# Ledger of designs, part 33: VHH binders against F-box/kelch-repeat protein At4g38940

Target 1, 370 residues: F-box/kelch-repeat protein At4g38940, of Arabidopsis thaliana (Mouse-ear cress) (q9svj9)
Amino acid sequence: MSSPIIIRAPKKQPPEPPCLISLLPEEIVVDIVARVPRCYYPTLSQVSRRFRSLVASPEIYKRRSFFGCTEQCLYIAISKDQTSDIHWFTLCRKPNGQQFSGTTASDHRLVHIPTLPPMPMHGSYVGIGSNIFVMGGFCNWKITSSVSLIDCRTHTAQTLPNMPKAVAFPVTELIDRKIYVIGGSDTLSPMKSPSRIMMVYDTDTEMWQLRARPDWEAGKKWFSSVVIGGKIYMRTYHNSFVCDPNDTSCDRDEVLHSKEWWSACVIDDVLYYYDVRENCLRAYDPKQRAWGVVKGFEGLLPVACKWSKTVSYTGGKLVLFLQKTEKTEIWCAEIAVERREGGEIWGKVEWCNVVLSGNFHIMDCVAVVL
Below, E stands for the ipSAE of ESMFold2; O stands for the ipSAE of OpenDDE; V2 stands for 0.75 times the mean of E and O plus 0.25 times the DockQ between their complexes.

## First folded at step 9 (VHH; framework vhh_7z1x_3)

Design f4 (from e5 with S105M Y107L; at its last look DockQ between E and O 0.58; V2 from the best seeds 0.00; counts 0 for: pae E 5.1 > 2, grease 24.8 > 24.2)
Fold by ESMFold2, look of step 9:
Structure f4 (fold): chain B 370 residues (1-370), chain A 124 residues (1-124)
Amino acid sequence: as target 1 above (370 residues)
Amino acid sequence: QVQLVETGGGLVQPGGSLRLSCTASGFTFSDYMMNWVRQAPGKGLEWLSSISGSGRSTSYADSVKGRFTISRDNAKNTLYLQMNSLQPDDTAVYFCARGPDYSSMWLEEYFQHWGQGTQVTVSS
């Protein structure tokens, strides 16, 4: 014998109370958000319109600077499916923590920025403060003098006045608030000599100057550069040079040239590049005029890679991008370097992951401060 | 080792159509952007169209947009250009060109591999 089920009508729930965050004074909310790592700002923007406007506001970035909470953020120019332009991605780095099982979990990946338009490739990509200058390069077989300024706080772009001349494939460096765009090609013909012009943008006056390029192997293409101590270290196929961009003289450095360095970065006045052929991180100390191999990497990085890119990162670290020869994976590693007693340099791989899969090619990596 | 061979050129009447082909060998075709470029008598090189390695993205010069269609068949290692509504000003030698060699960024030049070209003449 069964009894009928007694069903009571559900009571109406009371109105939900406001969350405590909505009750806080705005000055407190601003101070809290300013201390949050930048990688969480997209998530915050989805919480409410208040948070969306707050994370995009100039005030937040002023407060981050005031509290010492600014971060170096990496922006990566990527050619998708080998198109004739680039698209911008950010490296999304989530804090790592130990899981209960004792393994380290991470969620590091490259994330496309859809609000930024496609831009020319093989140009100059320079980070200054929270902005990126995108200058020259080519699109659809046309070399341009165009300049775009990306505001990395809002992920928006605006057009600025053109460079004095169109160039592609230049070397570009920032020294003492001036952008030096050196060499490159004003034509797609490989049989023509590269431009003999150096273009200098003064970020204080916001004006370009055409300067006669010092004759650093006139008519030769330059493939890479770094800045150490206010001087530009440059490589052509035939030589490596150490130059003051304001002087007409350059010193050849045959020891520097003895390695085929490319896509290098600088930490504490030491040049680092990753040798994909020998699978090692090499370091050049200009004071000793000597190359060495950074120790501590055996078995920690992918092998059989076809290219690499390095970029300096705060705290004595560099970030290394690698792409394997026969796969469509882009790997990223963060490496802390340390000079030990006796002068040798050791590296510690903080993490190493696949950060993007597919037919993608990195053109450049730019660091900004947010 | 890398070879690009254009075919399909010829004489065509104004308003006519022509389909160019470019067969590729000596490299993994689907890994590279491909391009069509032409050179008219007494003129410099003119870029016409590009297609990504997968074929998902295409672009066209304003002079040919709406009349020309680029495509590729990666199974056949072949690039195509369908040309419609041809006019006398389209008379040129047409070349296919492989996109950049991203795998050798240190020493190789951008756009170093081109075909021999195929003549297209629009007349009568």
Scores: ipSAE 0.126, ipTM 0.551, lowest interface PAE 5.1, mean pLDDT 80
Fold by OpenDDE, look of step 9:
Structure f4 (fold): chain B 370 residues (1-370), chain A 124 residues (1-124)
Amino acid sequence: as target 1 above (370 residues)
Amino acid sequence: QVQLVETGGGLVQPGGSLRLSCTASGFTFSDYMMNWVRQAPGKGLEWLSSISGSGRSTSYADSVKGRFTISRDNAKNTLYLQMNSLQPDDTAVYFCARGPDYSSMWLEEYFQHWGQGTQVTVSS
């Protein structure tokens, strides 16, 4: 007598209490939501299915653009627990003044995006508009040529055609809607076999070009890069170069190389990086061909850090990530920089706090517009 | 100085089992992902398995999935590889490899440190 498997009918979840907002015309609701800062969208998505759908809709972003509520958002590629892949986080900033009374928690935090799958480490990550291109990288002892496109509006990823060559650890820059993937390695030992290849992706034609660059410093790994005035500034262990991606020649810049610049950003044609050894923000002006130290924020940032990462943000601001040597805390600061009369650059720390705790490593940071 | 010492290799019959060990020293063991790789004669390095620093996350190559199990004891600074259902194709030198070192600002090297390896021979 086989006991009938009583398939318990899924308990009808009680009808969600009618959200008063549900009484409003859809257009009005869209208008309201469009004006809400993006940092609150995760919260809104928990209120109702309707809100969840709205915050993920293309319509809301059109409306945001229409209202001038577009925001620059930072997406952070993070390795968790020393895994061989990256996870995506976003920086959630609390808008000025609304102390939500109850949570003693830091006003700013990195928030994990669970809808995005793990992706290859040490790839190229480039933000264009509301999208992030994820190209190549390393995972599970394999170097890949895979390309993924992340829509940051919906936090979804799609697969694109592969790069011409599988590479990890390249320097990558965006110039005039072209993505330049320079160097890297096709081996697990990047220092032993650096690539002399430059791959160029045209975002308009959606086509790749492969260019060999045998004239560049042979056998050396590129460590850092930025773009200033259509030129790529790049650093190896031995030298720093200024290169026109369309030219066969690179100019050596010894002054630039006099500092160990890494993970730098550009604001108003000035290169910035944080020197963790000297606990200062350094600025290189290519016009003057000189290094300076940004003044005005001494003692406000955490000390004894082992690495730093900078990314340019809207309004003459940069975001600085720091990790302390002895602690697993990642600090973040927003710094407004201003050039004053006489050429001095001053900085003001808008905020600085711990944004993530645990065994995390920031691999890269990408800015998008949403 | 980072040191990795593999042990536990030997001769085994097809279908047999071995347990490899890797003892680590010279670094905070729990902070690093650890890996097993192997190299067969005349072949390149093959990745087999990885385990996160905390031991919470593991991954396996398709070639060894279901047969091999990676584990670690952070208190003993030891990495393990339990190998079951061994086949002749599993004959290789097995290496313990440390995961990436993120402490370097300049050198992004993946798997910088390897042991001397331990020979595993599967033969009837």
Scores: ipSAE 0.023, ipTM 0.525, lowest interface PAE 3.7, mean pLDDT 86
ESMFold2 (binder alone), look of step 9: mean pLDDT 82; pTM 0.835

Design f5 (from e5 with Y107L; at its last look DockQ between E and O 0.49; V2 from the best seeds 0.00; counts 0 for: pae E 5.7 > 2)
Fold by ESMFold2, look of step 9:
Structure f5 (fold): chain B 370 residues (1-370), chain A 124 residues (1-124)
Amino acid sequence: as target 1 above (370 residues)
Amino acid sequence: QVQLVETGGGLVQPGGSLRLSCTASGFTFSDYMMNWVRQAPGKGLEWLSSISGSGRSTSYADSVKGRFTISRDNAKNTLYLQMNSLQPDDTAVYFCARGPDYSSSWLEEYFQHWGQGTQVTVSS
């Protein structure tokens, strides 16, 4: 009696019935799918070849726009296990905000995109419409001029013509359909001065222009930037500047520089960043040239964090990523902001929870519209 | 405060083997990716290999793949490069180099430190 004999009865399985949705007119199917939240499209693509083709088609995204069902989706560049590259993740949010029910282990999470290859770190990452430009950066001690275009509708990437020069650690901003890549380094040696170039990509002509960068704080590294009103707000260690990219000059802003803003975002022409040392969300209004603290959500966010990243969301909202000191968890919060009478800015935490655990580091966050 | 000291260079005949070591001090060694690079006389710098902080992930340049092996001992704060099947065009000064700290939100940690190098000469 060493091993039992298992006898399987023959099975006769009837043909499966036709899918009921296949009985609907094509126009109705398209309109139904267009109203489905984007986070369910991977699931739909597994149902049939028809749905896989449909969710990847330009037609569905045109219909989403027609119905007002477009969504801002976040793509997160993440380094895993201290490698020399990044991998792309998306923030998967459930529409009804289930995570505010007080239950841990909610459905809001960062989800890896396995169809995208690893890409260089410390390059330029710019969202335009439904696409992400990935330009330059650093991988395996090699600084590259390569350009990849990610189609966020299909999660595929293609190579585009190179930048005029290889660069890592630049400041990058999009203004009026032009991508400005400013500064950065073309060498691995700290003994050389930082790059004094500006490269401009015109998305309409699909051409690069190499410009000599004006001496905007000569030999300094740029740490952070945002765009407000067609101007680039930039920070170095010593100064903060407001620069018109088409002029050779820019103005120092001592009030802006009075805070160590980093990884900031812009909502309604107001700059926001999270101060991890003081555990507060700060706001800078260029029209008033004044800093304030966003009120209304004390005690709802994790404290003692070592870094933060912010990114704008539609509807007067921002998304904040945080990591507590001595933890491997990445927290994410969605915060709605509004200016109230009296000029104060108030915030409401829509949800806050852990979205990724493990040895992961967020390098950048990019928003696209799908 | 960061110190990287390469040892183990020397003269070897073609086809021979050599093992380089790099001892690290002044930082938490296991927090950083480590690299080997070399510079031949009159040539530019050439990246050879990288190893993750944990030691579980490695990468190699095509010129040395299959001949060189990178490893690390985090208990001894030491990085190694095993070099086999050496040829005259492997003659160079070999440097170890520290990668950036990916856990920081401050850009100052993205600058790298190099040792002074160790000479490897492959000749009859």
Scores: ipSAE 0.110, ipTM 0.526, lowest interface PAE 5.7, mean pLDDT 80
Fold by OpenDDE, look of step 9:
Structure f5 (fold): chain B 370 residues (1-370), chain A 124 residues (1-124)
Amino acid sequence: as target 1 above (370 residues)
Amino acid sequence: QVQLVETGGGLVQPGGSLRLSCTASGFTFSDYMMNWVRQAPGKGLEWLSSISGSGRSTSYADSVKGRFTISRDNAKNTLYLQMNSLQPDDTAVYFCARGPDYSSSWLEEYFQHWGQGTQVTVSS
């Protein structure tokens, strides 16, 4: 007597009470949502399918642009649990003074983007508009020439044509809608950076060019780079250079090289990086050809950190990521910098808190506009 | 100083099994991804397997998937590679390699540290 498997009909979840907002015309709802800060979109997406669809729609971003509600958003490439690939996070910032009654999250945090797949580590990551280009890198002992384009509006990725050469660990910069991928390694062991190779992607023509730079230090690895005034500032272990990407020559800058600048950003043609050894924010002015220390930071930032990353943000601000040596905590600070009369640069820490806890490593940070 | 010492290699018949061990010292073992690679005579380095610092995530090359198993004991600072169904093509020197050092500001090498290796010979 085979007991009939009573397939319990899935309990019809009671119809979610009609959200009063659902009674509003679509246009009004779009206008309302367009004015909501981006950091709340994940929360909105949990309210209803309609909201979920809306926050992912191209229309909402058009409206945001129309209303002047566009925001710079930070996307962070993170290695999780010491894996050989990266995952994408975004910095969710609480807007000043706005208590959104629905979000208990009182603190700034890094939020994982699960819709984006793992991607190669130590590639080139460049933000243009609302998109991120992901180029090259390696995973599981494979160096790739693959190129992916992330749409940060929808958190989707598409495959683009490959780079001319597979490389990992390049320095990468964006100048006048051209992406410069400089150096990198085409081998895993020993790791070498053929500094004479430069690949250029023109975002307008969607074409790659391969260039050789015989004047650059051969066989030396590039560690850091920034762009100031259309020139690329780059650092090797031995030297720092100022290069015009269209010129065959690079100028050595000994003053710049006098500090171990890494993971730097640029605000108003000044280079900034955080020196974890000295617990200070350093600033290099190319015009004055001098290093300075940004004032106003004493006692406000975590100490005993093993690495730092800086990224420039809107309104003369930089975002600083710090990881403590003994703790698996990633700290983030937003710092407003101001040059005062006399040439001194002052900084104000707007906020500083733990944004991610666990076995995570920040590999890179990219700014986009949404 | 970072040290990695591989052991467990030897001569085995086709279809046989070996278990390799790698003992680590000079660093916090649990903080690093660990890897097994091999080099056959006249061939380049071949990646075989990786395991995350916590041991929760593992990956394998297609050539060894289903036959080899990577594991680690963080309390003993030891990495393991269980090799089953060994074939003559598996003859190589096997190396333990430490993953990237994220504390380094320079990231000069993804795999910075290697052991001396252990010889595995699969022969009838």
Scores: ipSAE 0.068, ipTM 0.575, lowest interface PAE 3.4, mean pLDDT 86
ESMFold2 (binder alone), look of step 9: mean pLDDT 82; pTM 0.829

Design f6 (from e5 with S104D S105L; at its last fold request DockQ between E and O 0.18; V2 from the best seeds 0.00; counts 0 for: pae E 3.3 > 2, placed apart)
Fold by OpenDDE, look of step 9:
Structure f6 (fold): chain B 370 residues (1-370), chain A 124 residues (1-124)
Amino acid sequence: as target 1 above (370 residues)
Amino acid sequence: QVQLVETGGGLVQPGGSLRLSCTASGFTFSDYMMNWVRQAPGKGLEWLSSISGSGRSTSYADSVKGRFTISRDNAKNTLYLQMNSLQPDDTAVYFCARGPDYSDLWYEEYFQHWGQGTQVTVSS
C-alpha cells in the first residue's frame, strides 16, 4: 500500500500587501520615480511589475529630462575570461556617499547588463545621448563591419547598416555629431593597423563616408586619441599628431609625444591620462604645450597597477579605472580636477574602491546621458 | 618574464597526427586566453585556435576546424594542440601565443608573447 506522496501544494504566500505607492496616480508615480537615481532602478524593478515597466519606459526618461534629473552614466565594455566577445557593464554609483552603516562593502560597483548580448571585441564604441554605437571589431577572429545601436534606457540593441569596411582596433572620436572611425586592422594577419583609412558616420544623415589619408604614417597603429577644440589628437608608437578632421594635414607634436599618453580624457581643453609607472595623473595643456602633474591626491590611489583608463564627465570630473598587477581587481576612482591660479591643476579624489573582481578586462568605457 | 615553449613538432605523413604542447611560465596561466598560430614558408602569420583562460570556450579557424583540437591543463601550465588528418598545407612553424593584457594593446602587433615555435612538416 504505497502511501500517496501528498504533494503539498506550495502554500500560496499571502499576497504581499500592495505597496502604498501603487495606489497613487500614474503621473505621480512617474514623477517620483523620475527623481530617483538610476542606480536604484534595478531595485525598483524588483518591487513590482509596474515599477519594472516604468523604469524601462521612454516616459520616465522624458520626465527625468523635464525635471533636470538626467545623469551621466558609464557603460563599460568588458572581456570576461578573455573571450572574443565583450559584455556590457554599467557603473552603479551610490549617491551622496551615505555609507549605509552596516556593509563595509564599497557601494560602487560594475553591474553586468544581461539583456545586452555579447558583442564584437575591439570595435568602436561611441556614446551619443542615451545610445551607444557599436561598430566593427572581431568575434572568433573574424573582423566585422557590423553596426549595432544600444539604447541604454531599455538596454536593448538593434542592428544598423554596416560600415563601408570591416575594421578592428580603430581609434574613434565624435565631433559635431559625426563619428570618426580612424585606422584599424582589416585583416587578422598581421594584426596591424593600416592608418590611412578614415570612415565617417554622419548621425544626422545616417550615411557613411570613406576618406583616405595618405599623409598618415603607413602601417602604423593608432593607440590613443582625444578631441580638443574640434581637433583630433592621436598617438602612434612613434609620433603624436594634431589633426583637423576637415584638413588633409596633421601636425606633429613632440611635446605631447614626450609622454606615453593612452586611454586619455579631456576636461576643459586639457588632456588627462594616468601614468601607472609613475603613479600620477598627467595633464597636457595644448595652449601652453606643456605637461604637468595633477596635485593633491598622492597616496590615495592604488599602486602597482598594470593599466589605466580615464573617462571624463561633464563638470570637471574624471573617472579612473585601474587594475593591479598582482590581483585581478579593478579599481575605480572619481576625481574632481580644477585649475588654480598660476596654472597648477589640482585633483580631489571623491572616492576610490574596488568595483569588480575576477578575470575581467576593461576594453573600453562610454559615457551616456540618461 | 613571460615564457612560452612549444614542443611536439616533427615530420609526419599526410593523414597523420601530431600533438603539440606549449609550456607557459612567468604569468598566471589560467588568467589568459591562449592561442595557436602558424607561419608557413613565404606566408604570413595565421591564427588557428584560441581557448579561454578557464578552458570552457574554444574557437577555430575554418582551415583547421574539425581536424585540430585545442585544450589546456591549467595545473600544468600547458597548452595543447591535437592535430589530426594533417595535410601538406599544414607544414609550418607553430607558435603558442598568449592573449594580450590591456597594456599589450600599446604595441603594433596583437600577440606580444609567444615562443620560438615548433616545426611541423607534413610530407610523403
Scores: ipSAE 0.433, ipTM 0.747, lowest interface PAE 1.9, mean pLDDT 88
Fold by ESMFold2, look of step 9:
Structure f6 (fold): chain B 370 residues (1-370), chain A 124 residues (1-124)
Amino acid sequence: as target 1 above (370 residues)
Amino acid sequence: QVQLVETGGGLVQPGGSLRLSCTASGFTFSDYMMNWVRQAPGKGLEWLSSISGSGRSTSYADSVKGRFTISRDNAKNTLYLQMNSLQPDDTAVYFCARGPDYSDLWYEEYFQHWGQGTQVTVSS
């Protein structure tokens, strides 16, 4: 005689009610998400596959632009483990007072973007809208004319038509929707700038043209450049120069050159760079042709650094990256600057912390709008 | 004082193998990309291979891919080049070169520090 074998059915709970957000029309959900700051999009992508697709969609970014909810995001080109190429990272920043993830503290970090391939270093890296143009440079003793376009909304890259010439270590600046790639090296000694050409990319026509470059010192290493008032400011070891890129000649600025500026940024027509030897933030106002030291935050930044990079940010702010001489830490600070009565420039450190540890070096930083 | 000393060169028959070594001192070896470069008689310098500071990432010139292998031992401050399937046109002086300090704004050359080289001769 047989006893039946009873298969127990799993106990079923009543279905959970639908989430309230799923009850809204899709167009309303899109508009709500479009108003959320980009720093929370990684968290939203973990809620469901639906939200993961939504935060990466072109529709969201079109709606953000329509509502005026776009924001500036920083992308950092980094040599990882001393390779001869760059890897892309982004600075992950959260608004103060918003604790969306349930934590009580905010922390800023550089986060690697693994979906982007390694790319040549010492090229031109230009942010335009939500995209980054990566042009030229070299890797493994080979100089390239290649152009890659990074879509920062999806973190994907695509190849575009080449530049007319292969070049590394050029001066590169964006002025009035045109990318100027000036001079640089086309030789096996990429640190010098023997090239006498300027390549200009018109982002409206999507066409390159060749012009003669400004009369800057040929065959010298070019250390840094910025744009102020539509003019390019740059330096070699011996001189600092100011030129209109549509002019074949340039002017020397001996007062600008009196400081060993590098890796500078511009806020309200004032050049800022961080002097790691004297541990101060210096400011150059070309209208007054004078250097000053930014006041108000002495002792708040790490000391004994060998390298710095400044990047301008909206709202009268800059972001400062620092690397300590004896540690493999990259520090980052956000500094708000303002000019007070009497012409002095004052600064306030909004935050400062280690953003990346290990054998990494920052090659360049670009800002995009998302 | 940065020093790079290559050893292991010599005479080898076509199709043979050779292993070069480069002993480094005067700097923190693991902080730098290392490279092998060669110069054939009457020719310019030819870059062959690079290896990252940790040794995890390597790159090769097309002329040596599949035949040469770069490696490093950071505990011994030593860089290696294993060369297989050697042919007469591999005859050259082989140099070990340190990559640049990317945080040094003032470096003037991409590769500032080189060894004195070791001769490799491939002949029947």
Scores: ipSAE 0.395, ipTM 0.725, lowest interface PAE 2.9, mean pLDDT 82
ESMFold2 (binder alone), look of step 9: mean pLDDT 82; pTM 0.835
ESMFold2, look of step 11: ipSAE 0.362; ipTM 0.708
ESMFold2 (binder alone), look of step 11: mean pLDDT 82; pTM 0.831
OpenDDE, look of step 11: ipSAE 0.373; ipTM 0.708
ESMFold2, fold request of step 18: ipSAE 0.370, 0.339, 0.345; ipTM 0.719, 0.706, 0.704
ESMFold2 (binder alone), fold request of step 18: mean pLDDT 82, 82, 82; pTM 0.836, 0.834, 0.834
OpenDDE, fold request of step 18: ipSAE 0.280, 0.199, 0.272; ipTM 0.664, 0.619, 0.664

